# Designs tried in a protein design chat: VH-VL binders against Rho GTPase-activating protein 19 (ARHGAP19). Part 8

Target 1, 207 residues: Rho GTPase-activating protein 19 (ARHGAP19), of Gallus gallus (Chicken) (q5f3g0r98to304)
Amino acid sequence: MSLKRKEKGVVFGSPLTEEGIAQVSQLIEYLHKNLRAEGLFRVPGNSIRQQILKDALNSGTDIDLDSGEFHSNDVATLLKMFLGELPEPLLTHKHFHAHLKIADLTLFDEKGNKTSTPDKERQIEALQLLFLILPAPNRSLLKLLLDLLYQTAKKQDKNKMSAHNLALMFAPHILWPRNVTANDLQENITKLNNGVTFMIKHSQKLF

## First folded at step 18 (VH-VL)

Design g5 (from j3 with heavy chain T30R)
Fold by ESMFold2, fold request of step 20:
Structure g5 (fold): chain C 207 residues (1-207), chain A 118 residues (1-118), chain B 112 residues (1-112)
Amino acid sequence: as target 1 above (207 residues)
Amino acid sequence: EVQLVQSGAEVKKPGESLKISCKGSGYSFRSYWIEWVRQMPGKGLEWMGRIYPYDDDTKYEKNFKGQVTISADKSISTAYLQWSSLKASDTAMYYCARQEWDYYFDYWGQGTLVTVSS
Amino acid sequence: EIVLTQSPGTLSLSPGERATLSCRSSQSLLHSEGKTYLHWYQQKPGQAPRLLIYEVSNRFSGIPDRFSGSGSGTDFTLTISRLEPEDFAVYYCMQGTEYPLTFGGGTKVEIK
């Protein structure tokens, strides 16, 4: 085909591009066909097979993921690695505190005490608006990712992965502050996980 | 905005086949369970089974398994309930309902009355 | 299979009265995930059921606050604090904790 395709640069560790989304979309498409794996996204894959896949994606080489040579855990781990290796989180540094505030929009009980139950309508509206101002590549990939996680959670009876479990696995890979302080992350980790859980469960309404 | 519209009432004879439909609109049809519920005349509600249109994942209550077929065509946002050979005891109202999370049915179709008589 | 027993079968009351409907489960409805999947539906004559209360005590969107749910484990209650004319209907509980999903037999709330 084109000589420029043979000269393609790396996609892991680089800013998100149309080419990078196209490459990672192959992983997402494969995973949609392989949601039955127990512990998907929790259980790590084989590091050798993962490196083969990573190298092929970085070079733009065609890979037949349906060949049976790769385990779904290899592909799932590689998807998490791609997201975590982005120079900026998929949800962006700029919106980190907005996500904390949205996750804190919860209902009050009859006595006027704040509960842990999400204010569904307010959180959906806030997330819809926040997602509209994401860079277009980020929004496109986020839609694909959240749909994958939604469908993974729908198969919980087979794969044992709830929306909450998936949020625990994915939150640190898609949203983190500019200055990474372990103490600050621990203070907000419950809100971050609850926010990502909410995004997964309501993803069909967010785009 | 969310709506489930079922096919019209049916009057059939024993031994005839029947396929009734449930069309969803105003939401992402493939990503919600469709639940089927029977209500015999003057009786309560009975869960029959469910389908996930995304991948056709299907479950049946034990007494309906092999007695009906649940299917979906996500390209036209429609689920189906089908009998190959109706019995008089199949006379009932049949509802479809939508379920997203936590096993509650948030929206229901209007029902399809099936009457089977000789 | 989890059996839900509703009582009374029929509740004859006047508008303005308080209605208390019971649903008892043959097994605990507490799921290992920590949620209790006990739900309430209303069915008016000639109409499809509609969701009132989900997960024991949460009102569905648009449900008046005169409807409330309570209970835990095996014993659950739907309360209508002051009956309105439109509340005369059949009420069903349903459990989602184990397959098959099952309904109670219903409580008919009718005008005395």
Scores: ipSAE 0.826, ipTM 0.904, lowest interface PAE 0.7, mean pLDDT 90
Fold by OpenDDE, last read:
Structure g5 (fold): chain C 207 residues (1-207), chain A 118 residues (1-118), chain B 112 residues (1-112)
Amino acid sequence: as target 1 above (207 residues)
Amino acid sequence: EVQLVQSGAEVKKPGESLKISCKGSGYSFRSYWIEWVRQMPGKGLEWMGRIYPYDDDTKYEKNFKGQVTISADKSISTAYLQWSSLKASDTAMYYCARQEWDYYFDYWGQGTLVTVSS
Amino acid sequence: EIVLTQSPGTLSLSPGERATLSCRSSQSLLHSEGKTYLHWYQQKPGQAPRLLIYEVSNRFSGIPDRFSGSGSGTDFTLTISRLEPEDFAVYYCMQGTEYPLTFGGGTKVEIK
């Protein structure tokens, strides 16, 4: 069953709330049924259709995503838009440096020596802990999102979107501090992308 | 703990139908591939096909396509391998295994021995 | 399909000796993603296969450090540095680079 927001109000560009999540969950649910589109989350949708959906979500108006009026790319793009328009990244500003540290720490063994292969178990544990201290709405939406992206990546043979490709698309929206450019991140951009890739691939164990 | 538990040994006659099961536990069943592998007596391992319980996406090796059906019921975390009409040549051990990424099978069922004889 | 050829078919050794098993593929197993999906399994009589090594050289959880994998392209090796009594089994390589997934014919490590 699609979750509907009871209270009418602006969802896009507003702080994340449970009501907002309920509205956005409709998009996520739709996408779970439509993961096979090539370039999902990469190929832009139709701006007019996106605006229609956006307005409906903002107003709390009932929408029928299964009517055939909308394309998966519309919905996917809108979801990214929603995430990008959050005042704070989904993973929060507070935890940005923590994510960078996690990336670095996993490159060291128990003795503090650099390893060629990151310790996956430690990384999972670190992320689990970090996610536990996220605001409840953020954690909830993150769980939904990572599951969606996980499933999307599972269909990479069809949609051509690997976990890494998806990470490239979503890292700027969910992890990067606001008002930061790729140039500002420099060498950290790879770490962040790898981090999100890891989150996607191991999403089933992170919550 | 991740476990795959398969149904018991089967003794059948040619022409009979058979459905064997593989039950997963200790993980999100819907989010991992279940792989089926045949091992004929005294022979090596043969990949048969797979299913993704999330959406029942299936893939078969060409020699097994149309010969067997792979299915799953994610509500009970169970995958199935079935024959509509068994042949003597179907006598083998059948394994299910879990695969998430990178195409390695990290956990295996204990196997189901299928014997088909007149 | 990719054909994996394992050699030797049978390896007779004593406990404490080093075992070297070869797996050769008919084509490169380097995937477009930059990974090599060559894996090793151990199977003891009457038991299901067990994952030993994934992606050429990574030991699976719980696998002793005496097991190691190496190789690239079309040539791969599983090494058991010092054979333990429990290591006498059949070893299979498997590739996941292309469908269909395929196994090698196996190498039986038996006690001399």
Scores: ipSAE 0.898, ipTM 0.937, lowest interface PAE 0.5, mean pLDDT 94
Fold by OpenDDE, look of step 18:
Structure g5 (fold): chain C 207 residues (1-207), chain A 118 residues (1-118), chain B 112 residues (1-112)
Amino acid sequence: as target 1 above (207 residues)
Amino acid sequence: EVQLVQSGAEVKKPGESLKISCKGSGYSFRSYWIEWVRQMPGKGLEWMGRIYPYDDDTKYEKNFKGQVTISADKSISTAYLQWSSLKASDTAMYYCARQEWDYYFDYWGQGTLVTVSS
Amino acid sequence: EIVLTQSPGTLSLSPGERATLSCRSSQSLLHSEGKTYLHWYQQKPGQAPRLLIYEVSNRFSGIPDRFSGSGSGTDFTLTISRLEPEDFAVYYCMQGTEYPLTFGGGTKVEIK
């Protein structure tokens, strides 16, 4: 009976697991301490350093992120890469249309009239419900990620990364379907980006 | 329900030190700015400064910089305003308020009256 | 710093009347992000201020529809369409476009 060696480590490109979340959490924790870098999540890191980190995570090797060997941009870029390499976006393929509908519905009042401003309370409620039906690992990572992005945006005076800018960086990785044509997305890009912006700004109320 | 509860009224003499408090509840305290506003007797509102409890990032209005210290203890969801040496001119109502985005104060404490007299 | 001037200093009206309060800014309050951070607060005697209107024209939660805000650039208005007895208070405008944050001098709405 060959003891199946519990594959120690996060495998980039593999489905999300609890172990994967644990490893990614290290990156998130590091970033919480390093939010002041200008252009965080926009400015690319060093590809060599990123590969070193990626290999360490994949092999389950202990990483000392505080050693000074790595820059915040390396870690930030690696986090985006991890999300982008998931077989399914963090918010899942299944809920893509639901997010589009939420964006549309919040522009109408209870009488069905188009409003100039979205109903924030309704949007929050809709997202809360939607997040409850996410797979548990996805929901857990989403909570961690949105909290990080929220805090990043709070430092926008220093790092120049607004909630909207962050949404532009992350929406393709966490919300966009993997097999969608550019044309299909073009009409909805603004809605999707606004949706992620909203999630970031209101993250403290969504879970 | 979001609430900010401030410490009680203070009567002090010039030269004394003072620390007043503002406790937040009903929300994630670390994730919102606490703003301090002074209102002298019969006068308008004056912004003093703010703190972000998440990392203790502080900003002061220039006239209050060095005159007061703003701090926070996020473990007990409390912000503080303190003086090392009070002046008679510090006599005022002091409000704390919450700010998340877009620089409006959505919830206010009830105020702390500070009276400084010889 | 941005100076906000409110007028009139005192407005004497009767219940049921329309109140129009002005707030003028020394500089444009249009932020580079495309938002205008002008807000209105109400303060009743012996109470803390409460938020009425944020970003020129948005009513805060629980604020009656008789309160409305308008304006752009440097000129802003708070309107109370029909004064209720509980509306007699001091009203402050505030700007958040630039630091330091500043308040207007206030307009006292009193009963005639």
Scores: ipSAE 0.878, ipTM 0.927, lowest interface PAE 0.5, mean pLDDT 94
Fold by ESMFold2, last read:
Structure g5 (fold): chain C 207 residues (1-207), chain A 118 residues (1-118), chain B 112 residues (1-112)
Amino acid sequence: as target 1 above (207 residues)
Amino acid sequence: EVQLVQSGAEVKKPGESLKISCKGSGYSFRSYWIEWVRQMPGKGLEWMGRIYPYDDDTKYEKNFKGQVTISADKSISTAYLQWSSLKASDTAMYYCARQEWDYYFDYWGQGTLVTVSS
Amino acid sequence: EIVLTQSPGTLSLSPGERATLSCRSSQSLLHSEGKTYLHWYQQKPGQAPRLLIYEVSNRFSGIPDRFSGSGSGTDFTLTISRLEPEDFAVYYCMQGTEYPLTFGGGTKVEIK
């Protein structure tokens, strides 16, 4: 009997699998070596080169990103595209409102009134617990992603990308509501961006 | 528990080399800046420079550039301050401290006293 | 480079008294990101410095509420509302708005 090589599956637009994470990890590893590019994650890449990379990921082909054919912006844009094309957001629909609540945790004054000052310790604790109950593939990829964004923000003096700027670029790709209108999104977008900013800045304590 | 533990006191002669260490524990060592601070006997604090152990990104204060070498080995969570040729004016207490965000030093090592005498 | 000038150089007080320490910067410490990177450290004799206050007015974890910071722009103050015996030390301000990082010359708070 003649055995055929197992056909590689589609990665983009499919639920997370170990193969999908392995393929995306190549992008993340490359980006760790290219953190100093100005406007990383903000400046879009070339659409033709992106399609080449996307096709390679979907076929399961290991990509030689160090060949010089691709630019950091191509890889950065493709990472955002992968996350945004997941059938469910990386942070899951189930936890959408929990993230809104966490982002709204603030200190209280001596009269018992809510202040505008974020309660850092409660937000860290809440995120630690929430991340523990994520599906295992989601938690694994989230850890890799947040570490990448943390290290990108650490190079802000060169790449000009603050944790806040990175949150603006990534929040819509990792957390969105199942049935919320455009008006509801606009009402919540500041909280979501602040929440992702917080996740990036404190990622070294969240896992 | 976050700790920075520095190597012990050193007594050296002018012209000798020296490498002192700062070992971090209880946190993700590679993802925090290590800052070096000099305190000459009876004097205040002077920032010397910093290193980011993740990628060895290093910055020096202008008067220390070329006078010391700052390095790190993230595999053993240790940063180093090194002189190739000590001077008597290098006699001081040397601190390491860590910095994550917003440029404040939240934890400090205990200090390494370096004495350079002829 | 940014010069921080602390005054007085020495402050002689008794336990229970209020201490007011000044730190003045040669230029504004307001960063373009909207934060003011002025920090305060305490150094007791024979010990490493420890962080008291970060970003002008935020007490670090474990710092008693008798320590407070205030100020803006170029003028900053550390206040100790009621001196305890353990508060007799040297206090340094530090700025992080611009490299190189710089410290003030220190204010020694000593027993009268």
Scores: ipSAE 0.821, ipTM 0.905, lowest interface PAE 0.7, mean pLDDT 90

Design g5 (from j3 with heavy chain T30R)
Fold by ESMFold2, last read:
Structure g5 (fold): chain C 207 residues (1-207), chain A 118 residues (1-118), chain B 112 residues (1-112)
Amino acid sequence: as target 1 above (207 residues)
Amino acid sequence: EVQLVQSGAEVKKPGESLKISCKGSGYSFRSYWIEWVRQMPGKGLEWMGRIYPYDDDTKYEKNFKGQVTISADKSISTAYLQWSSLKASDTAMYYCARQEWDYYFDYWGQGTLVTVSS
Amino acid sequence: EIVLTQSPGTLSLSPGERATLSCRSSQSLLHSEGKTYLHWYQQKPGQAPRLLIYEVSNRFSGIPDRFSGSGSGTDFTLTISRLEPEDFAVYYCMQGTEYPLTFGGGTKVEIK
């Protein structure tokens, strides 16, 4: 397994594996300790430091993120990059349209009338069931990611990142259709963003 | 299913210490704010402060800062409100409540009556 | 600090009547995010408060549709369209727009 640790491309751009999750978990654990950075996940990091970190992760080298060499924005940008470079989105192509349907079930997407609109309890139940049928590595990483984003949003007073802002930053990196066009994206982008916002805000009940 | 269960009523003398508890169940305790609210006899509700058990982030209302300590032990899903030296004016009902988003308190503990008298 | 003033202090009514409770804020409760963090709670004698309405007009889970909230800016109203015997209680508004979180003084709804 030494060769896998030393080969470029073992983590980034490759199908999700338990080894890849272990490497990416280092980024997630670091970010849990650094949630108060203003604009976290929106403000890009330094490209040179990011490349150093990316190369180290691909080689399987243990990285001391607490060394002071890296800033939180470097790590945050790299997490987004990892997710967006997966061969298939974290939420999978198979479930793309299911997420659109679930987003239509939200109580907050209608006029707020409790009697004629679906409630969030239905949307939570649908997401719970959908997450249970994800491939195991995808479900494991999704749980870690949504918990991180939930806790980031809880520090909104310091970092200025709402759950909605985080959804805007992450939705394109975790969910896209197999054969998307610009028109299809425009027609569905609000539903996708609202769906990811809902996943972030309710993540503590989804797993 | 969500419950907040508070410790029982206390009768104390001025100058004594006290620590009351609020135990959460049926939800991910660490990921919700615990808010403390005082209600003096015959009076309304006063926000005292809050804690986020995930990282112990705390805030106090100005008149309670330095007068009480808010803490949590997330390993046993419990938050605490503590006095080092009680005053007769601390006689009140004390509630804990849960807050997730948008600053509303969705579930409340049953309250702990604290009576401080000579 | 945002002061919430509730009126009337006491509202004496019979079962079946409509109750209208007012809450006025010393400043706008519209947050820079675009949400208005005004919430309503009910407290029966000897019981903990319970959430009725959040963000001005949204009924919490399990709250009967006879409870409704309205208002904007600084002026807010809780309406009980037809009082039931169980609705005789004290009602509090609360704001979450700025720290410290503050409650109104309460309106007691009592049987006439």
Scores: ipSAE 0.828, ipTM 0.906, lowest interface PAE 0.7, mean pLDDT 89
Fold by ESMFold2, look of step 18:
Structure g5 (fold): chain C 207 residues (1-207), chain A 118 residues (1-118), chain B 112 residues (1-112)
Amino acid sequence: as target 1 above (207 residues)
Amino acid sequence: EVQLVQSGAEVKKPGESLKISCKGSGYSFRSYWIEWVRQMPGKGLEWMGRIYPYDDDTKYEKNFKGQVTISADKSISTAYLQWSSLKASDTAMYYCARQEWDYYFDYWGQGTLVTVSS
Amino acid sequence: EIVLTQSPGTLSLSPGERATLSCRSSQSLLHSEGKTYLHWYQQKPGQAPRLLIYEVSNRFSGIPDRFSGSGSGTDFTLTISRLEPEDFAVYYCMQGTEYPLTFGGGTKVEIK
């Protein structure tokens, strides 16, 4: 990506506000109408068209995404970039370890051994509580995002993107620790991806 | 509490049209498949088709395609099963059921008995 | 189209007895995603079906532990370890591995 610049009304790279959510909602609304693109959120878009969109969004312009000028992959990539460029992750730094613990709440098999199957009831309750204490802008955008990813996964027969695939693409953009090392992230990546998969699949119950 | 409430029993004559309903409550209606299941008198369960109310994505079992119409109105959380011209062989109990993931039907409507006789 | 064959058609038993219900599929029900979409429903007289077991062996919320499911590939079993009076009903298996979704013919568990 080219060097970012800031001006009045800049959305990218700035703390999340209700105004920023309103601007990014244009992308989310477009994507709800374009869920059938194969590899959505995995296949990158065109960098030049993305920069045009980014500049328009930062100016506060109401973008005509239905003009046919832009591809769904342009918009999908831009949404991931917006989330990853936030000064703090959408799920916040302070809740990083809580998410690891929640993802570790799994069922036990008949032999008493821990499985990889989520303890659905306990994880839902824990996430509901955690989401209630998010800053209001974060909770608002998270709801919009998880609903988009839920509906994307519902169309996996067309777009080939399961909830797990979407979690792989989005987890690093919405959750990371304050002082990350390569070893810390690598040790926890499976739990983070499983946690985001669970949030996508159960999003209709989390808000 | 999740509920699916179906319209009441119908007694019809051959050739008449009919639209029966299935109203969902206690959940995000648009984000769950609604599945339709026929049970002929004294017989087992037959999957007829489904609709995703979010975008009206609809799929039919081969022998029901063209024989019934599945539709939804997500603004009132309601799915429909319609016939343009009923036959005596359409006499059956019709269930709607909800499906989220992994193709199991977790909640069912109470059923609508349709009787078609002269 | 995947055909599910349930046996026996009718199982006449007394309360307290063990019930073993069979469901056989014309094809493997293992999906390419690694899950087996074989589910069990109970239908009491005059009532809608209700979900008992999903994905072979997982009890649905609120289902007593006397109900258990097992099997793989093409052969599946529902077991009721000790029949209660409320368990006398018709039981259906269903597959979700490929369209069209199909049900078995049912096994009626009745009082002898």
Scores: ipSAE 0.822, ipTM 0.905, lowest interface PAE 0.7, mean pLDDT 90
Fold by ESMFold2, last read:
Structure g5 (fold): chain C 207 residues (1-207), chain A 118 residues (1-118), chain B 112 residues (1-112)
Amino acid sequence: as target 1 above (207 residues)
Amino acid sequence: EVQLVQSGAEVKKPGESLKISCKGSGYSFRSYWIEWVRQMPGKGLEWMGRIYPYDDDTKYEKNFKGQVTISADKSISTAYLQWSSLKASDTAMYYCARQEWDYYFDYWGQGTLVTVSS
Amino acid sequence: EIVLTQSPGTLSLSPGERATLSCRSSQSLLHSEGKTYLHWYQQKPGQAPRLLIYEVSNRFSGIPDRFSGSGSGTDFTLTISRLEPEDFAVYYCMQGTEYPLTFGGGTKVEIK
């Protein structure tokens, strides 16, 4: 086996690497075992414990999350922080407008009027194709993230977090425009949230 | 594509135990509810309960709670319905069905006929 | 527990006729999330049920367009615009708004 030294501070705020995904996977695995916390991903954790955990992950230190020192809200907040601090959003700037167009693929009612109900078959097909062209690290992490959010939403009766609520919490951390104004983002926020809601609910068919 | 395949018909005597199976294929088995439905001879459909194979989260209709056990083994994509002591009144067709969201059952197994007679 | 009452119990019709099946709920099926979880299934003789319509009016994949659903609150209808020979079956409504999940008693559509 070859021993390799780690670069300090390479997880948060840096482009995705295999090491960064491995570190974040620890958070995701912990959260899979702790889905019952009320308001998971909405209720913030303790800022001091979060900073301790963040520093440990940046240094490459392995932390036993099951030791009881950290609350699930600490880990959940840190996962959102990691995603939001990426130099480029997980879903990439390049695909921002594609996500808007996909979210706009909705059904028509019997009178011929467009509804807000997703056209499930068309959106799934479009997302499958779009995900195939993501950078490999982004696609790998996205799969892990969407599965986590899917299972969180399946426990909605216990944690009170619907797929829509989770989309509200995560959309700003995984997709934002490169060059558009804050006004443009606000005009599209409903479509972005609906798109992320759809990705969560149908994640089992997207990869 | 998506299939739910149930174990074969059973002929049993009162007091015997029984475990029938429902094997899912063509989808991520662990991430869909498996719902159990009884149909007594000549009668309609009755919801019995459900299980989420990811974590074995289980819910029973009140009249079936304690009368049957619902379980799953996600490693072999299989859900089970079992009785510790069958009664003649358990004679029925038993269906499994899957549910993802919004409480509709999109795919059904072919059914398992259970006959309990002396 | 929500009771679903289907009428008529039996509907005797000829091929080509329009079938109108009613499902009435003992209480509103509008969920607090704004969706109405009323679903329709078909059971042909000797077969498992199959999903026709979900959430009142959405046709499931592969279901012919002669099947349609409508209604709101407590009153729901399944319509078969022109009966085909393969449509002679028992039809069940089901609600998912409140546990326990419950089915209607069924409407048998039979050849006259």
Scores: ipSAE 0.827, ipTM 0.905, lowest interface PAE 0.7, mean pLDDT 90
Fold by ESMFold2, fold request of step 20:
Structure g5 (fold): chain C 207 residues (1-207), chain A 118 residues (1-118), chain B 112 residues (1-112)
Amino acid sequence: as target 1 above (207 residues)
Amino acid sequence: EVQLVQSGAEVKKPGESLKISCKGSGYSFRSYWIEWVRQMPGKGLEWMGRIYPYDDDTKYEKNFKGQVTISADKSISTAYLQWSSLKASDTAMYYCARQEWDYYFDYWGQGTLVTVSS
Amino acid sequence: EIVLTQSPGTLSLSPGERATLSCRSSQSLLHSEGKTYLHWYQQKPGQAPRLLIYEVSNRFSGIPDRFSGSGSGTDFTLTISRLEPEDFAVYYCMQGTEYPLTFGGGTKVEIK
C-alpha cells in the first residue's frame, strides 16, 4: 500500500529529530564560513533559490552549498524558516514564561531601584538549568544555533549585525507562547528580545 | 578556572627573531579575543593589537602594524606575538589578556619579560 | 585616537584615607550603542594588571565594595572609600569606545 520512499526526508514543518538536525547542520556549517556578509540574517535571500534548498533538504538530496549557486542570504533565510516552521518553538512552549522571568532578573541601583541591566550571574545560572531540561534534540540544535549567532555578532564590524540585531531577527522564530496573540507578543517583546540577546552574548557559558 | 599562561622571560640580541606565547585554558579559547599589551620599563600600558582565534581576525595599533605579527593556533589554545628582528627598544614586559564583549580585559597572563641588549 | 589623561600622577596617602583618582578623555566615551566603554585596572608591584571596574561603574567579580567608579562623557573617577594596605598600586583607566584601545598614564597610589 504505502511506499517507504514517500516518508523519506521530510524536515520542514515536522517535529525536531536528530535526523532533522543533521540536515540543517549543513546550513549552519556553511554559514560559519560566510559570516562577513553585510546584513546576514536581516537581508532576505532569493525565494526561488530558497525553495530549491528547502526541497533538497526535505528529500534528503545532497547539495553543494559551496558550488556558488547559492548566496549566504539564501541559507540564512532558510535557517530562520526552518526554526519558525517547527510545530513547537525550539525553546518550547513549556518554558515561555520561564524565559520572561529570567529576562527580568536585572540589577538594582544604589538607591534600590530596578534597572534594565541584566543580572549576569543569575541569568546564566537560570539558563544553564533551563537548557539542561530541554529535549535532547532541542538542546543540541540550540547549542549549534547560539554558537553561530555568537560568532556572527563577533564579526559585527564586517557584517553590521550586533547580538541585539540578531535577537530581533531570531526571537520570533525560536520562542512563542502556545496561544499567540498580538497582545501577548507586544507586551513581552522587549523581554524576549533582551533574553535572546543575552543567550547569544553568553552562549559560550550556557552549555 | 580561566587561565592565561605566557612563555618564560627572554634575553635576546638586536636582530634576533622571537616568538612568545599565551596559552588559554578553562574556557572556549576560540571564542574570545586575545589582546596584547606592552609595558616598557617604568612606563604605562600600551595596547598593541588583538586576534580572534576562531578565524584569525586581527587588528593592530598603527605603530605596531608591520613591526610585530600576532597569530593564534586554536587547536592548542595558544596565541603568539612575534618579531622578525628585535631592537633594543623592544625591551619590555608583554602581556596577553582576554576580551569577550564591551572591550574590557577580564583575565591577564602573568607577562613575558623581553630584554634586548648587546 | 582618544587620549586619556589621569590625575594626579601620584597620590601619597595613609591607610584608611579616601582615594579619588581622575581620568579625563579627549572626547566623549559614549558609544552610539549607548554604552560608555571606560574601564579601570589595578597593577600591584611585580604583577599583571587586574580588572577592577568595567563600563564606568560596574565592579568586576571579587572586587571589594570600597572600589567604585563614576562619571560620564569625558570625566571619570575611581574612588577607594577606605584605603587598605593592599590597595597601594598603580591604577589605569582604559577606553574601548574607539580603536585604537588606549590607556591613561596611570595614577600611583603610594603610602605616605
Scores: ipSAE 0.837, ipTM 0.911, lowest interface PAE 0.7, mean pLDDT 91

